VH-VL binders against UPF0598 protein C8orf82 homolog. Designs and how they scored, part 21

Target 1, 218 residues: UPF0598 protein C8orf82 homolog, of Mus musculus (Mouse) (q8ve95)
Amino acid sequence: MWPPSGAVRNLALVLARSQRARTCSGVERVSYTQGQSPEPRTREYFYYVDHQGQLFLDDSKMKNFITCFKDLQFLVTFFSRLRPNHSGRYEASFPFLSLCGRERNFLRCEDRPVVFTHLLASDSESPRLSYCGGGEALAIPFEPARLLPLAANGRLYHPAPERAGGVGLVRSALAFELSACFEYGPSSPTVPSHVHWQGRRIALTMDLAPLLPAAPPP
Key: E = the ipSAE of ESMFold2; O = the ipSAE of OpenDDE; V2 = 0.75 times the mean of E and O plus 0.25 times the DockQ between their complexes.

## First folded at step 8 (VH-VL; framework fv_ficlatuzumab)

Design p1 (from n2 with heavy chain W102R R105W; at its last look DockQ between E and O 0.47; V2 from the best seeds 0.00; counts 0 for: pae E 3.4 > 2)
Fold by ESMFold2, look of step 8:
Structure p1 (fold): chain C 218 residues (1-218), chain A 122 residues (1-122), chain B 107 residues (1-107)
Amino acid sequence: as target 1 above (218 residues)
Amino acid sequence: QVQLVQPGAEVKKPGTSVKLSCKASGYTFTSYWMHWVRQAPGQGLEWIGEINPSGGYTNYNQKFQGRATLTVDKSTSTAYMELSSLRSEDTAVYYCAREPGRGYWYYGMDVWGQGTLLTVSS
Amino acid sequence: DIVMTQSPDSLAMSLGERVTLNCKASQSVDTYVSWYQQKPGQSPKLLIYWASTRESGVPDRFSGSGSATDFTLTISSVQAEDVADYHCQQYSDYPLTFGQGTKLEIK
């Protein structure tokens, strides 16, 4: 038996279901060829991002630290042009698209397309979260009040750019470090109510919960 | 060590065809697009087309559509460009050049062959 | 087809001078521009891609800038070995097109 982890694996959050409309359907297997050209003057590539924020070609046989893309300029270019896939092609299987010149780069993700990996300038007045290996070039303001622990999957979430889905995943190692800042009151022994940040006690808003329907409807 | 090797010269008569070769070494041949670019004497560079060795996908400059045929031989890591119905205006140096095709950070043609001088003369 | 127009057609510069070479696209190509150096009798060599990123092994004196339609290649202090033709190239759309080139000479 394993002991439960901190706030990241809080089961009580599983019961907080979003009331917003959502679509959940199975996806048939899709076929593609990397570098395919379905019409003249077009190239298509297919990518996958895991829960660690590592980017891979979708068809990579091995998906680990050795095989992920690491080039900073490539990662910044890819994720800075990421937007919802409205191309009419592969929309169900690959919800996001990065348009890089002649190339349509489709992206699917294990959880979220934005995965926060590092907290930058954590002791400053304006700390930032960087995502997907992009360092300062792919970073947004850290908003500790809007951290959302989700017990359904044991993961932590934070606001992300709207063009990339609006909500991002906090990588497990970073989530564990941040969980030390959570406060649990007697009325919420399984769900944190506050986060302590830079000498301030900040109430968690939980306002991201409606955007993250983690389980299918009953 | 990445290298693209081309023959130095070819001489052909108008109305005939030529098949130029480009032997690649030092990298995974099927992970890069291969481009063909020509340069007539005293002129700029002109893109002919590209081929993805992994699936055989090609894109051509419409100026050469119907006359140029790009192929590859994966077993020898060799790219070929065949140009038919040769004219004296086709006299040029023909380069092969590679481009990363599987999510590499480069969008430019990072390695070029030394070129083959094709002379079309009657 | 996207036309890439380079200016000037040629330059003669003294050693150590700053050189700016221009390239203008007939429509937006975002940042999908590369620059090549072609020394006399040689094949082109990639200098810059993504408008401003230096290829590995390219000296720091070469820099690129620009977006949309207007691009520049700058050589901060011209050296004798920089005698070459310089070509810009767009890869935003097919067909791929090159500028006509700028010839750089040293006095």
Scores: ipSAE 0.333, ipTM 0.660, lowest interface PAE 3.4, mean pLDDT 85
Fold by OpenDDE, look of step 8:
Structure p1 (fold): chain C 218 residues (1-218), chain A 122 residues (1-122), chain B 107 residues (1-107)
Amino acid sequence: as target 1 above (218 residues)
Amino acid sequence: QVQLVQPGAEVKKPGTSVKLSCKASGYTFTSYWMHWVRQAPGQGLEWIGEINPSGGYTNYNQKFQGRATLTVDKSTSTAYMELSSLRSEDTAVYYCAREPGRGYWYYGMDVWGQGTLLTVSS
Amino acid sequence: DIVMTQSPDSLAMSLGERVTLNCKASQSVDTYVSWYQQKPGQSPKLLIYWASTRESGVPDRFSGSGSATDFTLTISSVQAEDVADYHCQQYSDYPLTFGQGTKLEIK
């Protein structure tokens, strides 16, 4: 009675490649031309989002409120289709891509591609956060418990659509408004532990912390 | 005033080539795509191709691939379409039309030339 | 290729009537549709882009609507000057394609 050969279960360690949230660290100046067609039936354009949530052409000489894109239909179309760039082109320099019809729109950002700009008053019990100038069309439920203040860079973050990286930046002006609701404990005077929202004391979950780099991009 | 100016008419024999011109004025030539569209008598519009004058990038309708060549002269703000191996079926009015680049977030051909009538006859 | 089909091929309307022109795409083109007016012996003129946005200088009586595959150009009150061929176009994918056109006449 020969003993049964023990089937060595090759535990395929599925190395869960921790999809590190691709940070906008695209520092390398790459060569491109706006409106290039590197292959037939394509148009490529290159964009930049600043920390205020303003969208620009990447090669714009002046990047300010006057030169940013303001067309609501375009912004909604652009950001609703935003995804991580896995196209094999410009992935390091432009970590996000928006496909708009026949056009490939490559995007880099100062911090995050989603920048929350306004808290929208809702007739519903929960306010919504609007981002990147898209008004009501680009808005998600506000989750005060999931606000993440990052001491390393002094910025505030909130959950964003997963397709757009899962984490969004709260612009400074809005962050300042929200900071008035923060509670600081004696044990940690620099990082709030709670937020006061609509008469409730809510503990901050800090669940977004693993998704953010410990150090600001240089 | 923004204008695209084309010659009025061309007559060619089958098997020959034609080079049509489109002179642009009143705007930054390199900031807009230039399209070529034709219309046979009593028929609809047919897209031939496009060119980005800034980089010289082109896209063609496969139907015209190998026969149509789009070029630009930046110095004169003139776009050209060359069509080779002409056939009687190529008899049509040929239009140039501009499309705003992404700086304008405008989709569509907003300015058209008056068209050139190409007649291909034996 | 994406085929754009317009309907009707032609129509005759009385002055002041509401006109509806249809354009159907063989596949979804989102809102990447334009409408052009072509008067007899003239070049096409852009009326509508993004399916529903009026070009500058276009009268308010013209309106565009639709998404995905079904699009409509509406003239709320047809005028004598509106006699023309109307063309829809998709610019969602290459090659760019036009409908066959709709001829509008006044009775």
Scores: ipSAE 0.868, ipTM 0.946, lowest interface PAE 0.6, mean pLDDT 93
ESMFold2 (binder alone), look of step 8: mean pLDDT 92; pTM 0.949

Design p2 (from n2 with heavy chain W102Y R105W; at its last look DockQ between E and O 0.07; V2 from the best seeds 0.00; counts 0 for: pae E 5.0 > 2, grease 19.4 > 18.9, off the site)
Fold by OpenDDE, look of step 8:
Structure p2 (fold): chain C 218 residues (1-218), chain A 122 residues (1-122), chain B 107 residues (1-107)
Amino acid sequence: as target 1 above (218 residues)
Amino acid sequence: QVQLVQPGAEVKKPGTSVKLSCKASGYTFTSYWMHWVRQAPGQGLEWIGEINPSGGYTNYNQKFQGRATLTVDKSTSTAYMELSSLRSEDTAVYYCAREPGYGYWYYGMDVWGQGTLLTVSS
Amino acid sequence: DIVMTQSPDSLAMSLGERVTLNCKASQSVDTYVSWYQQKPGQSPKLLIYWASTRESGVPDRFSGSGSATDFTLTISSVQAEDVADYHCQQYSDYPLTFGQGTKLEIK
């Protein structure tokens, strides 16, 4: 009676490569030409989003309110199609890509590609957060419990669409407005523990913390 | 005023080549894509190709690939289309047309030349 | 190649009537459609881009609509100066392609 050979179940540790949220940190100056066609049947353009949620051509000499893109249809089209850049091209320098018809639109950002700019008043029970100048067309439900204040850089974050990295920056002006609703405990005077919203005291979940780098991008 | 100026007509024999010109004025030549489109008598429009004058990048309709060559002269703000191995079927009005590109999200050909009539006859 | 099919091929309308021109794509082109007007003996003129955005200087009686595969150009009240061939174009993918055109005449 030969003892049954114990099938060593090779537990293939599927190393869940923690998809670290690709941060916009790739400052390597790459060479490109706006409107280049390195392959047949393609046009490539290169964009930049600042911490205010304004979209620019990356090589714009002046980046301000006057020179930013403001066309609503374009912004909605651009950001609704935004995804991580896995094209094999410029992935380090431009970590996001928006495919618009025949165009490849490479995007880098100062912090996050999604920047929340406005709290939209809703007739519904829950307000919405609008981002990147897209108005009502680029808006998601506001989740006050999931606001993440980051002490390391003094910035405020909120959940964003997964296709766009899952985490968005709340622009400074809006963050300042929302900060008036924060409650600080005696044990942590620098990081709020609760938010007061619509007459309710809500605990901050801090669930986005693992998705953010501990140190601000250089 | 923004204008694209083309010669009025060209007559060529089968098997030869033609080089058509399109002179641009009134705008920054390198900021717009230049398209070439033809129209045979009584027919619809047919896209030939495009060129980015800034970098010289081109895309062609495969139907014309190997026969059509798009070039630009930045110094004179002139676009050129050369078509080789001409056939009777190439008889058409050939248009140049600009499309906003660099810095402009404009999808359409907003300015057209008056067209050049190419006649290919024995 | 994406094929753009226009309908009808031709139509004759009375002054002041509403005109509807159709353009169908063989596959989805999202909203990457333009419309051109070509008067007899003239070059094409851009009317509509992004399927529904009117070009500057185009009269309000012209409107574009549609998405994916089905697009429409509407003239709310046809005028004598609207006699022309109308062309739809897709710019979603290469090669760029046009419809065969629709001829508009006045009765």
Scores: ipSAE 0.848, ipTM 0.937, lowest interface PAE 0.6, mean pLDDT 92
Fold by ESMFold2, look of step 8:
Structure p2 (fold): chain C 218 residues (1-218), chain A 122 residues (1-122), chain B 107 residues (1-107)
Amino acid sequence: as target 1 above (218 residues)
Amino acid sequence: QVQLVQPGAEVKKPGTSVKLSCKASGYTFTSYWMHWVRQAPGQGLEWIGEINPSGGYTNYNQKFQGRATLTVDKSTSTAYMELSSLRSEDTAVYYCAREPGYGYWYYGMDVWGQGTLLTVSS
Amino acid sequence: DIVMTQSPDSLAMSLGERVTLNCKASQSVDTYVSWYQQKPGQSPKLLIYWASTRESGVPDRFSGSGSATDFTLTISSVQAEDVADYHCQQYSDYPLTFGQGTKLEIK
């Protein structure tokens, strides 16, 4: 079951249905109705995650920090139930599916479905990266040696679960913070060779490079 | 190290309720879904429901609608399942089980408690 | 609800034989199937997830295959320790459902 905020979500879904009647190149490429029911048992909704890890209804006209979903309970539920979309429905346009009870929640991404937003430090545990606003509940171990700066787009990547494509995006604000730890080679000002972490000088492995670029650029 | 600890047995009368506990240790409790599954004597496994301990989101098998309630206590890393209006058909072993991974992917249930035998008899 | 139907209900095998256990879903479940081993008097243990991926620590003699509606668990060379009930489970749609189980015994 989704959180009790259904009234707000339902109103947005009604408006999205009416907007689908308007001619638009984006709407014409992917045709759906928020809340559609292709089978009696299921309802389908459509979402978008940007390069900052912010979640929106896919057909929202305004996508910014004010309009993104922020409720921790909702975000944790949504992203913790995310899987590759193998439903036979909308796979080309929506590569991921969050299955929450009888709801199929399709997701497409500007870059990656996993976008690391914060570095979580603990006195009793090794550091972890949290993603998509999920705090402690959506977090994985931080692996500084496996950070991958990609010169082609200026973005920073980190390992993510294999089903997410093995790699997640580090959101720009966090990437800027982490860049202070990078050491650059004498002839390569845009490609660091090492990261300095917890008093150690660690060579970057670059082992994520073959996994990129798997998605079209935004 | 990863462990789910359940009490061994409970005996209840029909019409009463029971609240079964499941104490988790050895992992970040709020990052993994917790499931409850029962097994009547000599029978198969039956899914009761799931809870995400971080947000408290629950999803129930419709068969238990209105009778089962899943809760957590994050401060003690303990999950609870309360079953009300008990019937003799509720006699079963009740397991808690953790879903694997970092809460991003569903892999089935990788860690199970040893189960609590609930006996409902008049 | 998606019904998972296992066959056979029970099976008696000699040590070293190859065993195939079947599980059929009432509708397509893609590859979202897991298999559990439940030894006598014990709780279930995860063997296979995503239809064919072996959980860590599970012996190589266990393998899974299938997609859509038809799934199999294969034990390539049965050992005495494999005496158990085996359950399939789908996680394609809610409610999550298990097969009724297959009991494996050694002759």
Scores: ipSAE 0.283, ipTM 0.674, lowest interface PAE 5.0, mean pLDDT 84
ESMFold2 (binder alone), look of step 8: mean pLDDT 93; pTM 0.953

Design p3 (at its last look DockQ between E and O 0.48; V2 from the best seeds 0.00; counts 0 for: pae E 3.9 > 2)
Fold by OpenDDE, look of step 8:
Structure p3 (fold): chain C 218 residues (1-218), chain A 121 residues (1-121), chain B 107 residues (1-107)
Amino acid sequence: as target 1 above (218 residues)
Amino acid sequence: QVQLVQPGAEVKKPGTSVKLSCKASGYTFTSYWMHWVRQAPGQGLEWIGEINPSGGYTNYNQKFQGRATLTVDKSTSTAYMELSSLRSEDTAVYYCAREPRGYWYYGMDVWGQGTLLTVSS
Amino acid sequence: DIVMTQSPDSLAMSLGERVTLNCKASQSVDTYVSWYQQKPGQSPKLLIYWASTRESGVPDRFSGSGSATDFTLTISSVQAEDVADYHCQQYSDYPLTFGQGTKLEIK
């Protein structure tokens, strides 16, 4: 009677590496040249997005409304192709990458690479949120229930395209407008529990909370 | 006025080398890519390569790799193309052309008048 | 290499007629296409970039359209000064490549 060889089921603990949404982490000052070609048949450029959703060259001395990129076709092309940077180059300093033709466009951000700037009036029942100056071409459905006010930094977030990290920042001016619709309960005077939208009282889901760092980036 | 100035013509023998110049004026030389394009008589345009005057980065058409060398002199705002091992098939008008860096995916917006290179025995 | 094929090779048109020039890429180049006009004995001049954006100073009668593989340059009303060779170019990938050109003549 040969004893049954106990098949040790190696439970491969698939460590679900919680893909923590790569935050625009620490600005290690890396050395680069705009328009560099470290490999044949490549051009590399380096960009920065501020909390207003304005796109700049990273090394721009002045970053304001005058110096930001405004060309709609460029912005649409750039942000529609935005993805996490897994290129093996500048991943810590520039956590996002946009591949545009023969160019590698590395991007860092102040908070999130997607910044919602405008609520677009739609003939449809649901308004759309436009981001990064892309107008109607860079817009997603507005989901008021999924708005996430973060008390730690006083900022407002909304779902964004998954390819761009899944979470976007609502710029301060728009956040202020939307905050007028928030309902605060007696138990939590600093964090709203509901939003009033189009005559409906809607509970905030807070489903984006796990995707955000507990502390604002320094 | 923005200009790219090239010499009018060069005559060379097969097997020799030529260095063509392109003098830029009226703009910040280091803020634009410089391209070299040639056109054989009665033929279309053929891209040779590009150089970023800022940093000296180059990309070449493989067809010319090892024979073409692109350089710049920032002090004189002059771009150069050297072509070695010349053949009769290299007889063409050679153009320099700039591409804006500040506006992405812009075409070649300013061209030199071209240099006629004749390669003959 | 991406091959750009222009059609027709040549055409002769009457003054005031609509002209359509075609450029086909061997693979998708998105909208990374430019058009150039080259008059006899002159250097190429940029007309259109981003497939459809007209360069500054280019007359309104010139327009570009297309995406992916098929591109068109249109002259709404051809003028005598439009006699030239027209070249399409892709700048989506290296090496940069041009079409063989289309020669436009006036009858």
Scores: ipSAE 0.831, ipTM 0.928, lowest interface PAE 0.6, mean pLDDT 92
Fold by ESMFold2, look of step 8:
Order: C-alpha cells, then sequence, then structure tokens
Structure p3 (fold): chain C 218 residues (1-218), chain A 121 residues (1-121), chain B 107 residues (1-107)
C-alpha cells in the first residue's frame, strides 16, 4: 500500500501514480507476483494494454514503444485467446484473461483490450482493421457504418470480437486519418452523422454506444 | 558468464534419499524458473519439475510427486532437488536447467553439466 | 501426458546433405515446441523455440517449422560437429515432455 503524503515531491509522485494506475476496471492497487503459481499446473502473469494497442507487463515502470512487447507470434497468441476473466481470480482488477499454454495471463487496459492500429489493404474494396500489432492474423472486416465517434473522450470506436468486449478503440493516429471521411449533421459540429467511404455516403448506426459506459446519454 | 554448476556424481543405496545441488551464477537467480530433468543411461530426457526462486512456487511431474522436493536458497543462488525412497530405476544423470522469462514462451536455455546418481545395493 | 514421438530414431548422413527430423505430438501443442541438440557426453543445448525461432548463437543451417501436432527440424547442410542426439520438447501443458530423440551420425 502507498498512502498519499502532504509533501510536494510526494504529491507529484502520488498524482503521477494515480494517472498511470487508472485501468478499465478502475480498481485500486492489487497484489500479485509475476510468475506466481497459486495452484498446480498453472503459472500466472499480469499485463496491461494502453490506448495505442501496446502490450506491457502490468508492473513495468516505463510503458512506451521501447518497452512494449513486439513479438508477432506472442501478440497473436495472446490476443486470439483473450476472453472475459471468469476464473475467480483478479476479476475486478483484470477483466480479461488469455490462456497461453500453461499460463493464465490476466489483462487490464487503459480503454479497451482491442486497439485497432492499421487499416490493411484489400483487393475486394472491403479492407480490414488489424489490432494490437497482429497484422493479418489479428484483423477483422472494416465496417465504416459502425464507427462510433465519442464526444465525451474524443475517441473513435469500431466493432471487435465479442469475446474481447465487442468494441475496440481506434488508436488516435488512425482515428485522425479516418476523420477526413466524416460528415457532420445539422447543429452538430462535434459529432458526425455520416461517413463517406468509397464514393458512398453512409449513415452512422451508433449501435456500439451501449458498450461504452462513459458514452453520453442518448 | 551464466553458469549452472552441479557435483559430478552421487552414489546411494535403495530406500535412501539424496539432495542434489545446482549453483547458479552470472544472472539474477530470482528472475528465472529452474527446472530439473533426468536422463537414464542411453535413454531420453524426463522432466521432474520446476521452481520459481522468487516465491518458491513449484510444479511437479505427477510421476515424482511425493518423492521429489524442489527448494532454493536465494542467498547462495543455489537450487536443490531432493529425491526420496530411491530405487535402481532412479539411476540417471540429473540436470538443472534455466528457463528464460516466461513471457517469451521458450525452453531451457542454460543447463548444468549434470550429476550422475547411481542407486545400487 | 502429451507424448512427443520423433522419427527417425537414428540416421546417418553425408557431410553437406540436408537433414530433416520429425516430431509429432499426441495432441495439439500449438507452437509451444523447442528443439535441443545433445552431443555425446554433454548436456542438451537449446536450438529452436516457439517451433521456428533460432536461439542466439545457433548457426543459420538450423531451422524449425510446424504447428499443432507436426514439427520439423531441418539442418540445411550437415557438418561434422552436428553429430548429436536431437530432442523435441513441448511446453504447452504439464508435465513438460520430450521426444525420445533422434541420433544423427555422419557416414
Amino acid sequence: as target 1 above (218 residues)
Amino acid sequence: QVQLVQPGAEVKKPGTSVKLSCKASGYTFTSYWMHWVRQAPGQGLEWIGEINPSGGYTNYNQKFQGRATLTVDKSTSTAYMELSSLRSEDTAVYYCAREPRGYWYYGMDVWGQGTLLTVSS
Amino acid sequence: DIVMTQSPDSLAMSLGERVTLNCKASQSVDTYVSWYQQKPGQSPKLLIYWASTRESGVPDRFSGSGSATDFTLTISSVQAEDVADYHCQQYSDYPLTFGQGTKLEIK
């Protein structure tokens, strides 16, 4: 446990920890040991995914592009086996679980466990979105009608596999690129009503909004 | 240089116990799993178990549960494997081997030279 | 337990030939397979992990492939120092298990 302090230096450290410790579960600090084995034939590890789709050990002191996991086979294995954490262990702090061989890998996230990073070229006019560094192995069909711009946080969302929460975050660089395709409705300069894609004007469905607890009221 | 140093040989009688040692050096002992693997003369490799030196967590091959005990001494960076109720089929070379950090999902990258355990009357 | 079955049990090759060693798992082990080289009188040495990734310092002539149940270690041009037993090992589930080994000799 790390209680707050009245010291100015300690206050700056406490504020930085609070900002860095915010997770998709919102739970306070939790105790674990990387590589723990609380029962036979199981090893446990704890991970964090940021809003850029970068995967880290949860207790990494520095989380940036230099320190994130980059091995393609590991990332594909990790995210393809991701599911809601119903193990009876750490469910409040780590809402997702990935079973990778002998390992029970707990995941918490800054926003969503699926973060779309690239729009992949397609020969069929139906391009695909890849997520979390997995390239074609972690990709789904792009559905422009189901893009959800969320005014409350300024972020963009897209459908994701149901096992991983049903909605994924579009990382900011990709969201900015896609924003050029948006059309805003009357008296709504902040929230687009349509997307222009491949020469077609498509109304946004907004059907992902219930999956985002910070979404504005309808 | 990363090293796992084991004694060369042990001779024991059936029904007794042995405690084999494995001294690690050249790396952070508590950051890696330690495995024990044996090889009977002219035969293949058989996994006995693993221990995480940081927390003392262990996993055993069920064949050895109740007979094998893995421990560590963090102050000397030494892993131990104790095998009880010895019998002649326990005659083998016993290796300790280090597993790289688990998030890489690969096998045992550094091995000791092995201790030849001979169990005979 | 997951049984790892290697084939052949033994083979003899001429210098410079391509060698293919096979390993079959009794159930899917995904890509959680490692390969070890054990020279006579020595302890095993890790060659390949994650089915296909070469360990640091392992010569380029060694390569691995496979997934699920069928795995292959290839030596593209065998050399005299490659005389050894070769073991595959799964690390997908407990207990960790090794194949029985393939002995490689030079004719």
Scores: ipSAE 0.347, ipTM 0.692, lowest interface PAE 3.9, mean pLDDT 86
ESMFold2 (binder alone), look of step 8: mean pLDDT 93; pTM 0.955

